# Miniprotein binders against Uncharacterized protein slr1840: the designs that were tried, part 2

Target 1, 371 residues: Uncharacterized protein slr1840, of Synechocystis sp. (p73408)
Amino acid sequence: MRQILIAPDSFKGTLSAGEVCQIALDVLAPEFDCVAHPLADGGEGTLEAIANNLDGQWQTVRVQGPLPDQTVDACYLWLPQEETAVIEMARASGLPLVPVGEHNPEIATSYGTGELITHAARRGAKQIQLAIGGSATNDAGLGLLMALGWQFLDSQGQSVGWGGQALGKVAEIIPPVLNAFPQVTVLCDVTNPFYGANGAAQVYAPQKGADPAMVQRLDQGLRHFARVVREFDGFEINFPRAGAAGGMGGGVAWALETKIESGFTAIAKLTQLEQAMAGCDLVITGEGCFDHQSPQGKVVGGVLELAKKINKPAIIVAGQCQLSQTVLPNVLKIFSLVGPDMPLEKALQHPQTALKKRLVQVKQYLIQSQN

## First folded at step 19 (miniprotein)

Design r38 (from r32 with I43M)
Fold by ESMFold2, fold request of step 20:
Structure r38 (fold): chain B 371 residues (1-371), chain A 82 residues (1-82)
Amino acid sequence: as target 1 above (371 residues)
Amino acid sequence: DLEEEIRELLREAEELIKQYKELTEQGRHDEAREVLYRFLMLMARLRYLAFWLGNEEIYERAWELLEEMLEIVRELERQRSD
């Protein structure tokens, strides 16, 4: 085993995926040739993981924030070689941008995310990877679409305005005159439909600040908008995943002919994970998982499935993990940061030290396995 | 005519700023908030038109007008708290 691919998720709250890779490179060299391939699942840290893998140019753009009287400087990643922009909706329209007492999905707009898309198009993007996690909005992407030139008018011919409150007012849809925008792929892992008991409003609007009465108004607005879209061009907007990010999944799928992909799958394709893995003898992957209640992460699972598909052995390094090797047949060994020599509190306080300690053990294991 | 629409939006922006100041001075705060909201939407429209036309001067002017209005809002709120 000579060449090792280091393909981790972040250890959430402690170490970025890039930091995990750097520590692994430092520990395993020079005995092993290591290739860093930090990953993400389309949520927080996605732009940074991609920037660690590809030559990208950070673009900072002044845009509309989630609140109508708020402006933000939002970053996206421009990948000129790939003719691709990677945009995190949450940087322009995300819940963290809104003070807790001001959370209101009936008012919050996705307009600034649309401004990022327009900027990327002018920059030369042919493709956009749009991560939609962490949104503050329940506007079905109306704000985003308005920034792209769509008009949504009420029965009096006036703009319906921004936010979830606008959905129920829509009577007329006017598409933009110019619609030669990049191909958009939405990165999303939730499966909720547009409206209904499991829809965007019922399931996710409460965490965005909606009380029960507001949830009902938002759900009714989504139902109304779905009806107007069906009358406009026959598109059925209430499908699985359409409810992601307050209906953004449905809105952009309808208006922009987007595909919705899992975050891991899209990032793995963009960064050419399969090609990188094919060139290695072994893959090391991992995640934080310091909470015994945490499920196996999408990055670790995706890396292991790919490794199995192309017959590459794997090692897992996690904050805590109780998985048996017999349950994971292509996994050579599992290393847990937390153990008798590294209690949970110490690992959380000094995650770099905890990881380095376990990677030394990984190195020793690999050296002995070659003999 | 997109150039004529831009001129009309700029003129309307000046009127909305004036209306906001008058309504606030009269204590008509709900109406002032509605005027502010319309102004914010108008500035977003102006940025869209300017960006589509490639008119960088108008694009930056729209951002400048937005910040000028927000500064007026902050100053009038400060005067109330005094």
Scores: ipSAE 0.639, ipTM 0.889, lowest interface PAE 1.4, mean pLDDT 89
Fold by OpenDDE base, look of step 19:
Formats: C-alpha cells, sequence, structure tokens
Structure r38 (fold): chain B 371 residues (1-371), chain A 82 residues (1-82)
C-alpha cells in the first residue's frame, strides 16, 4: 500500500495545518497509509503544529507583558522526550497583547520572553526553540537578556531601563555570573540587518506604533548598541536577520552565542520531517495561496525542496494557485480549492468543504495513477 | 556572595516601592518612572539569582514584590486619570 506523508502549512485565515491534516486523513486514510505531519514557518500556529506532531505539554506561566505595567499568562510548549521547549515571544511580548492606542516600541519590553526561557530552563530544557514573530518590541532583546541575568548600565552606572529607549543609553554591559543556559535556537525568516534603511526600526517599528521621529530614535539606539557590543567583545551585530523582532535576533544571537535559523528548517528538524518523508512514497503539501514566491522559502517551498532532494514525488493542494504545474518538475499535480466548480467566495466561506472536495479528487487521481 | 546580594536587592526593592509612592504623590512623575524602571531591573536581577541558586522562596518573593509594585502603578495611574 502506498504511504503518503501529509505535510501542509496552515491555510492562513481559514484552516490550521492540523485541520488540513485531519481532513486529508479522513479522505485518504481509508485507501492509503497516511502520516500526518503539520508544519509551520515559526509564525502563528507554530506551537500548535509542533504539538500535533510531537508529544507536547502546554505550560502556562505568568510573566511580564510587553508594557511595564502588564502581566500576562503566556503559554509555551514543553517536549519532555526531546527535553525541548518551544517558545513564541508573541505570547509574552507580542503586539496583540498591547492595547490599541498604547503601541510604543520605545517602552515595550521583551522581558517576559526571557521569563519563559527561565521557566523552561527550570523544567530541565536542554534546547529552546524561540520563535520571534509578532513582537511589540524594538529593544534588541535587552529585556529578555535582563531576565537571563545580563545588566545594561548607562554612563552613571544605572540601569538603562526598559524598551527601545534603553538602547541609546547603554554604556556598560555586564554578562550573567551563571551561564548555564540551555541552547537557544532563534527561528526567523526575515533577512533585515540590525540597523539602517533595511534595519529593525526603519522596516518594522512603524507597524509597532512608531512615528517617523521615533523610528529615527530607535534606529540611532540600535546603532549605538551595536557600537557598544563591538567595543565589549568585538561582535558585529549588524548582520542579516539580526533585525528580526526589533533587533532581538541580533541581541540573542550575540548574547547566547546562537544562530538564527529559518522557522521551517528548525521545525522540520525538530519534527524529523526528512525521516518521515523518507519513509513515504508521496508527499502532499499545501498552503492558502501558492504563488511565485511560494517555492522560495516558505513551508511548501521547503517541503518541495526536501522532496526533490530525496527524490520523492509531491502533490500540492492550494487554496489558490497562481502558478502553472510546469514550473516544478517534482510536482505531480497541483490542486486548487478554487476552481470552476468552487468559486473563491464559496471556498472562503466553507474552507473545510472546499478542501475535502479537492482531496477527493486527489484520491481519485492517486487511484488512477496506480492503475 | 550571591546570598548577600539577594538580601540587598530585597531591601532595595522595598525602598524603591516607597520612593515610587512618594514621588508620585509629589507629582514627580518622570522621576517616579525612573524609579519604576530601576525596580523592574532589580526584580530581573533578583529573579535571575534566585533561579540559578535554586531558591524558590526568593524567586516567588520577587514575583510578589513585582505584583505589588504593578498594582500600585495601576492604582496611581487610575487616580491621575480621574
Amino acid sequence: as target 1 above (371 residues)
Amino acid sequence: DLEEEIRELLREAEELIKQYKELTEQGRHDEAREVLYRFLMLMARLRYLAFWLGNEEIYERAWELLEEMLEIVRELERQRSD
């Protein structure tokens, strides 16, 4: 019997990766040996996707919120077999946690994310996967690092305080006395440098509530901090991806001596996607909109690259498809939820029904191909 | 001595709470904000030390002090807005 790996991304705004897998299993599992392997890009739904693949335990921790006067109950995922915690910074330091009208990346802190890391370490984490999408912050991870024992002092020997406003005041860096931290891997898909025209502040601070004057102050703060770090230990923090999450990518990479990995790559490793795929004859993947950018670094693109690498055929099931099948030689067929029999409006209103209908066609196609 | 540092930090935390109240009552809001930041950083250090020393009691005490301070902040901000 043909073994099929079902490894979709979420259909953003309509179906989770887990829901897509379940519908696919319901349709295909009676005829084929199917393995569900929901994926994510390190953004929204990452914890849920991992929890569906691995024996995970949800942990709820009360931590500092993004604003100084806020506390939040933040969840992270504990993987006891892997001794790994998966943390989304957005659960503690995310933009949605900030009330409307109070968005201020000069004040917003990543401290609560550091508390989640601390809690994970207390549970015995050897590895931490840190997803850093959806941040409210432009503090270069200072708050997070403070929760881990770093001290950042001004020219008067006082703490620089909280948020992006602190960056330009840093005169002295004091590392933690105890450095027995678990290995942290930062998950990020952006390539922005730490500062400058394409840096954290210039690109992302506006969506976090920064006006043009604040953007300039924040960028100057990042530049200042980069200089102080270079003077401290010679590290060049202005590298590609360092600008992720308002500079947290750079700050964490520097202080914790870690690398920034793509969300897909890290999740694929953690969930053993390659091993799962190697055991199957066919891969079914998909996303909400498969376009000309989809092959270049998203979940579906990563799955297709891996499938190509290990010589596995693939089928794509997309909400909408803007590409012709001819562009991807290892793809057997592309199925679009939207078609002559399923208008876009109806597919958006009834995504489960639309997906099920296409999966029935996938089933028929596979049966015919065996014959 | 890290244990002595913890004791000092706890004493300083209580003093900073007092200073915050006094400054706020005096209408010195900018200075009060600076005290709040110092307090938050102190709590960061205290929680770090308590964690790595395995002192759960001090770790929880640091959280209690933080909650106390934040309640004060919220109450005083509410009073300012009325």
Scores: ipSAE 0.416, ipTM 0.767, lowest interface PAE 1.2, mean pLDDT 90
Fold by OpenDDE base, fold request of step 20:
Structure r38 (fold): chain B 371 residues (1-371), chain A 82 residues (1-82)
Amino acid sequence: as target 1 above (371 residues)
Amino acid sequence: DLEEEIRELLREAEELIKQYKELTEQGRHDEAREVLYRFLMLMARLRYLAFWLGNEEIYERAWELLEEMLEIVRELERQRSD
């Protein structure tokens, strides 16, 4: 066993996936040949993880921000070989772009994300990978679709305006006249429907600054829009995953030829994780916390499932692991950053040191296993 | 005709800037905000049309008009707070 794939997630709040890879390379070399393959779940660090694996070109575009009167310089990743653009909605329409105290999903717009898509389309994109995590919006993608040339008019024939407040005003839908849009793949790990108790507004609008009254208005707006869409073309927008990013999952699926995939799955395909893993003897993966949910949908779970599928052994390096090592047959060993020799506080303060310490133990384990 | 639509949007934008100022001077701030949002929508549509038609001049003009309007907004808000 000489070739190791290093395929971690970010250790959220401490280390990027790229940093984890670099530390692993530094520790495991020269005794082991290592290949860095940083991963992400379609959330924060997705573009960086892809850029580290593929030859990409960063594109900066001036677009509308999440607030109607805000402009931002948003970056996306252009992959010329794959004719693919990777767009993070959070770069144009994200929560962090909204000033403190100004979070309002009734007025926040996805328009800037649509402008990124438009720019990518003109660049020659055949595929768009759209990561929709961290949105400030509950506009069902109306803003995004407006940037793509859709018009949504009220009963007076005027534009409905911006944000979640616009949803309940839609009376007429006008498709775009000028469109040459690539296929959009929405990266989504949630199963929330468009509206209702588990819908976009009820579940996610509070974290975007909605009070209970606003949540009710937003949910009613989503219900209204769903009806208008159904009347327009018969599409049922209230399906699982439609509620993602304040209903954008539904809006994009309705208006565009859209695939909805898990963030991990999409990134794994795009970065050719299976091929990279097939070329290695062992995979080392990890995340900030390994819990019972990790095997079921996170980067670590996806890596382990893939490793199992192609009969590769795996090692997990996690910030904290509560799972027994016996749960996964292809997992050789689990290393936790936190332990008797590394208290949680110290690991959080010195994540690089904590990771390095465990990777040294991984190295020792691997050397001993070869003997 | 998309070129005619662009011309109309520009004319409407100029009128909305005027209306915003007038409404603000009258202390009709809620109505002024509505006019602002209409203006923003016009600029959004204008950018869409200009972009797809390959009219860089109009595309940039739409951004300039937006910036000008936002400067007006900031100035008038400052004057109100003084």
Scores: ipSAE 0.420, ipTM 0.765, lowest interface PAE 1.2, mean pLDDT 89
Fold by ESMFold2, fold request of step 20:
Structure r38 (fold): chain B 371 residues (1-371), chain A 82 residues (1-82)
Amino acid sequence: as target 1 above (371 residues)
Amino acid sequence: DLEEEIRELLREAEELIKQYKELTEQGRHDEAREVLYRFLMLMARLRYLAFWLGNEEIYERAWELLEEMLEIVRELERQRSD
């Protein structure tokens, strides 16, 4: 019996990767031996995808929220066998935690994300996988670092405080005395530098509530902080990917000597995707892609690249796709949820039904293609 | 003496609460906001020290003081806007 790996991204806004897998199992498993391997790219849904693949323990911790007067109960995954914690920054310092009228990257802090890291360290973590998508902040990780014991002082010897507004005030940096924290790997797919025209403030701060004047102040704060860091220990913080999550990429790379990995690559390694795929005859992958003309997600691309590398055929199921399978070298067929029998608006309103309908067609295709 | 230093931080927190109330009553709102901000930072610092040192009682106390201060802030702001 043909063994099929079901390795999708979420259909963002409609179905989680786990839900996509379950629907595929329900439709295909009576006829085929299916293995669920839900994936993510380091953004929303990452912890759930990993939890579906590995024995993990959810940890809930009260921490500082993005606003100075806000607290949140944030979850992370503890993987005791791997001595690894997987943390999504957005659960403690994310934009969705902030009411729209209160979005302000000049005051939003990453402190709570640092509190998750300290909790994981006390739990016994030796490694931390830190997904930094969806942040509310533009503080260069200052809040996170303060939660780990770093002090940032102004010219008067006082703490600079939290938020992007604090960056321009930094005059002195005092590292923590106790610095036995786990190795942190940042899961990051953006390539923006710390500051400048393509930097954190200019590109991402507007989406976090910054008007043009605030964007200018935030960028100048990042430039000032970069100067202070260079003076402190010679580190050049303005490198590719440093601008991720409001400068978090740069700040933690400098202070914690973090590794930076593609989100998909890190998750694929952690969940042993290659080994799972090697044990299957065919891979089904997919993503929502309801508002685009073709799949552009890093999960689908990464799965296809791996499948090609180890000579496995693939099928794509996407919300909307105009491409022919002849453009994609190892793809047998592409199924779009949207089509003449399933208009876009109906597919968005009823994504589970739309997906089931296409998976029945996948099943029929596979039955007719069997030897 | 670590125990005495923790008490000093807690006393500073109480003093900041008093200062916030006095500055608010005097209409000195920019200074009151600075005092509030310092209090919030002090509670975060206290949580850091307590958690790192394994003092769970003080860790929870810092959270309790934070909530008490925030209730005071909300009440005083309600009185002003009413």
Scores: ipSAE 0.603, ipTM 0.857, lowest interface PAE 1.5, mean pLDDT 88

Design r38 (from r32 with I43M)
Fold by OpenDDE base, fold request of step 20:
Structure r38 (fold): chain B 371 residues (1-371), chain A 82 residues (1-82)
Amino acid sequence: as target 1 above (371 residues)
Amino acid sequence: DLEEEIRELLREAEELIKQYKELTEQGRHDEAREVLYRFLMLMARLRYLAFWLGNEEIYERAWELLEEMLEIVRELERQRSD
């Protein structure tokens, strides 16, 4: 029997990657041997996707929330076989955790994310995958680093405090005395530098509650901090991706000598996507929307490039696709959830039904292709 | 050295709680806020030290102190709004 790898992304928050896999299994079996391989890009639903792919254990930890007056019970995923923790900073330091009207990137701290890292380290993590999407913060990871034992002092020798406001006050950096941390990989798909017109503050602080004046202060703080870091150890923190999560990409890369990888690449390695795909005859992938940019770093694009590399045919099942079949040589066929038989509104209201209908067509196509 | 630092942090934390109350009672809210932030930083450092020393008692005590302070903050803010 033809073995099929089902390696989807989530469908715009309507269906998890795991749910997509399950629906595909239900439709395509028993005529095809299907292997579920849910993927994510390091955004929302990353932990759930990995938990559905690998044998993982949910860990719940009380940590500092994004605001000083907040504590949260944050979850991360422990992977005992891989000795890896997968952490979403949004669970501790995320924008959704901040009450409406209280968004303030000058005050919001990443400290709770650092506490998750410390907990994972204590649990025996050798690797940490850190997803940094959805942050409430523009603190360059100072809070996170403080949880790891870094101290940032002002000109008076006092702690600079929480949030983006702290950045411009840093006069002295004190490394941790105890620094036995696992290797951290930051999952990041943005290329924003640390500061400037395309930097963390200018691009992302407004959506975190910054007014124009606050954006300028935050950017100036980032510039100041970059100077202090350069003076401290010569590191140039103003590189592509450093601006991710309000400068956390830069701060973590500097302090922890971390790798910054695309979410897809990191998850594909962690879940052994290439090995799984090599064992199959065909890959089915999909996302909520397939566009001309999808080949350029999204989950579907990554899957297709990998499939091409190892000479595996692919089928795309997308929420909506404007691309003609001729665009990608290794793509056998593209199936759009939306079609004459399934209007967009109906597909959004009934994503499972829409997906099932297309998967039935995929099944028919595959059967016909074998004859 | 680290145990001494823990003792110092705990002592300072208790003093900061008192200062916060006093400043708030005096209507010196900006200064009270600075004291609060200093307190939060002390708790951060305390949790770090306790964690790495494997002192669960002190780690939990740091959370208790934080909760106490936050309760005080909430109560005093409520009184100001009334």
Scores: ipSAE 0.414, ipTM 0.769, lowest interface PAE 1.2, mean pLDDT 89
Fold by ESMFold2, fold request of step 20:
Structure r38 (fold): chain B 371 residues (1-371), chain A 82 residues (1-82)
Amino acid sequence: as target 1 above (371 residues)
Amino acid sequence: DLEEEIRELLREAEELIKQYKELTEQGRHDEAREVLYRFLMLMARLRYLAFWLGNEEIYERAWELLEEMLEIVRELERQRSD
């Protein structure tokens, strides 16, 4: 066991995936040759994880923010060798950009995310990887599409405007004259349909500031929009995953004929995780915490599935979940940051120290297991 | 064609600013808000057209006009709240 792949998720709230990799490199060298491969699942830290793996160029663009009178400087990652741009919707249209008390998916727009796509296209992108987690919006991507030249008009021939309030007003759809855009892949791990009891508005709009009456209006707007789209070109927009990001999954799939992939799968392909793992004797992966609803994070789960597929042993380094844990046959051992010698409070206050302590134990375990 | 649309949008932007001021002075706040929304949508369309034409001057002008309108909105709201 000489070559080790370090392929973690971030330890949310404490350490980025890149920081976890660096600490592991520092602790395990020089006894072991380590290769850093920080990962993400399409949410927080996605651009940074990819930037750590590939030669990318950060692009900062002034765009429309989620509120109609708000502007933001948003970043995306340009990967010229791959002819690919990686865009996090939340950097232009995300809930964290909206001041507390001003959350309102009836007015929040995805227009700025569309402006990032336009900028990337002009830079020469042939592919866009669009991470849609953390959105402030429930506009079905109308704002994004308007930034790409789509027009949505009411029965009087006037623009329906921005936000979820606009969905119920759409009577006419006018596609852009210029529609040569890069291939867009949406990074999405939720399965919610466009509307209905498990749809975008009912499940996610409350988190974005919608009260019950607003949720009902938003859901009816999505239903109306779905009907108008079906009348326009026959597309059935209410499919699994269409409800992601306030209906963005459905809207972009309809208008741009996008692919939808899990965030982990897309990132693993882009960074060539399988090839990197095949060149190593062992993989170390990890995440900050397991909970009852997700005992195995999507990054950890995906790394373990790949490791099993190509017959590589794995070690897990994780924060702590007091409720449940999972173990696969190819997992040699699980190390928890929190334990009798490292209480939760101390680990949260000093996450680098906690991780270093466990990685020293991993190192000792690996040395002894070679006998 | 697109350049003619840009010229018309710029003329309309000036008219919308004037209308916003007049409606606000008259206490017609719902109508003023509608004019503001039309202005915001118009600026977004102007940025779209300028970007595709590669007209950096007009692109930056659209951002400048947006800032000018928002400052007018803030000033008039400040006077109202007094």
Scores: ipSAE 0.540, ipTM 0.833, lowest interface PAE 1.8, mean pLDDT 88

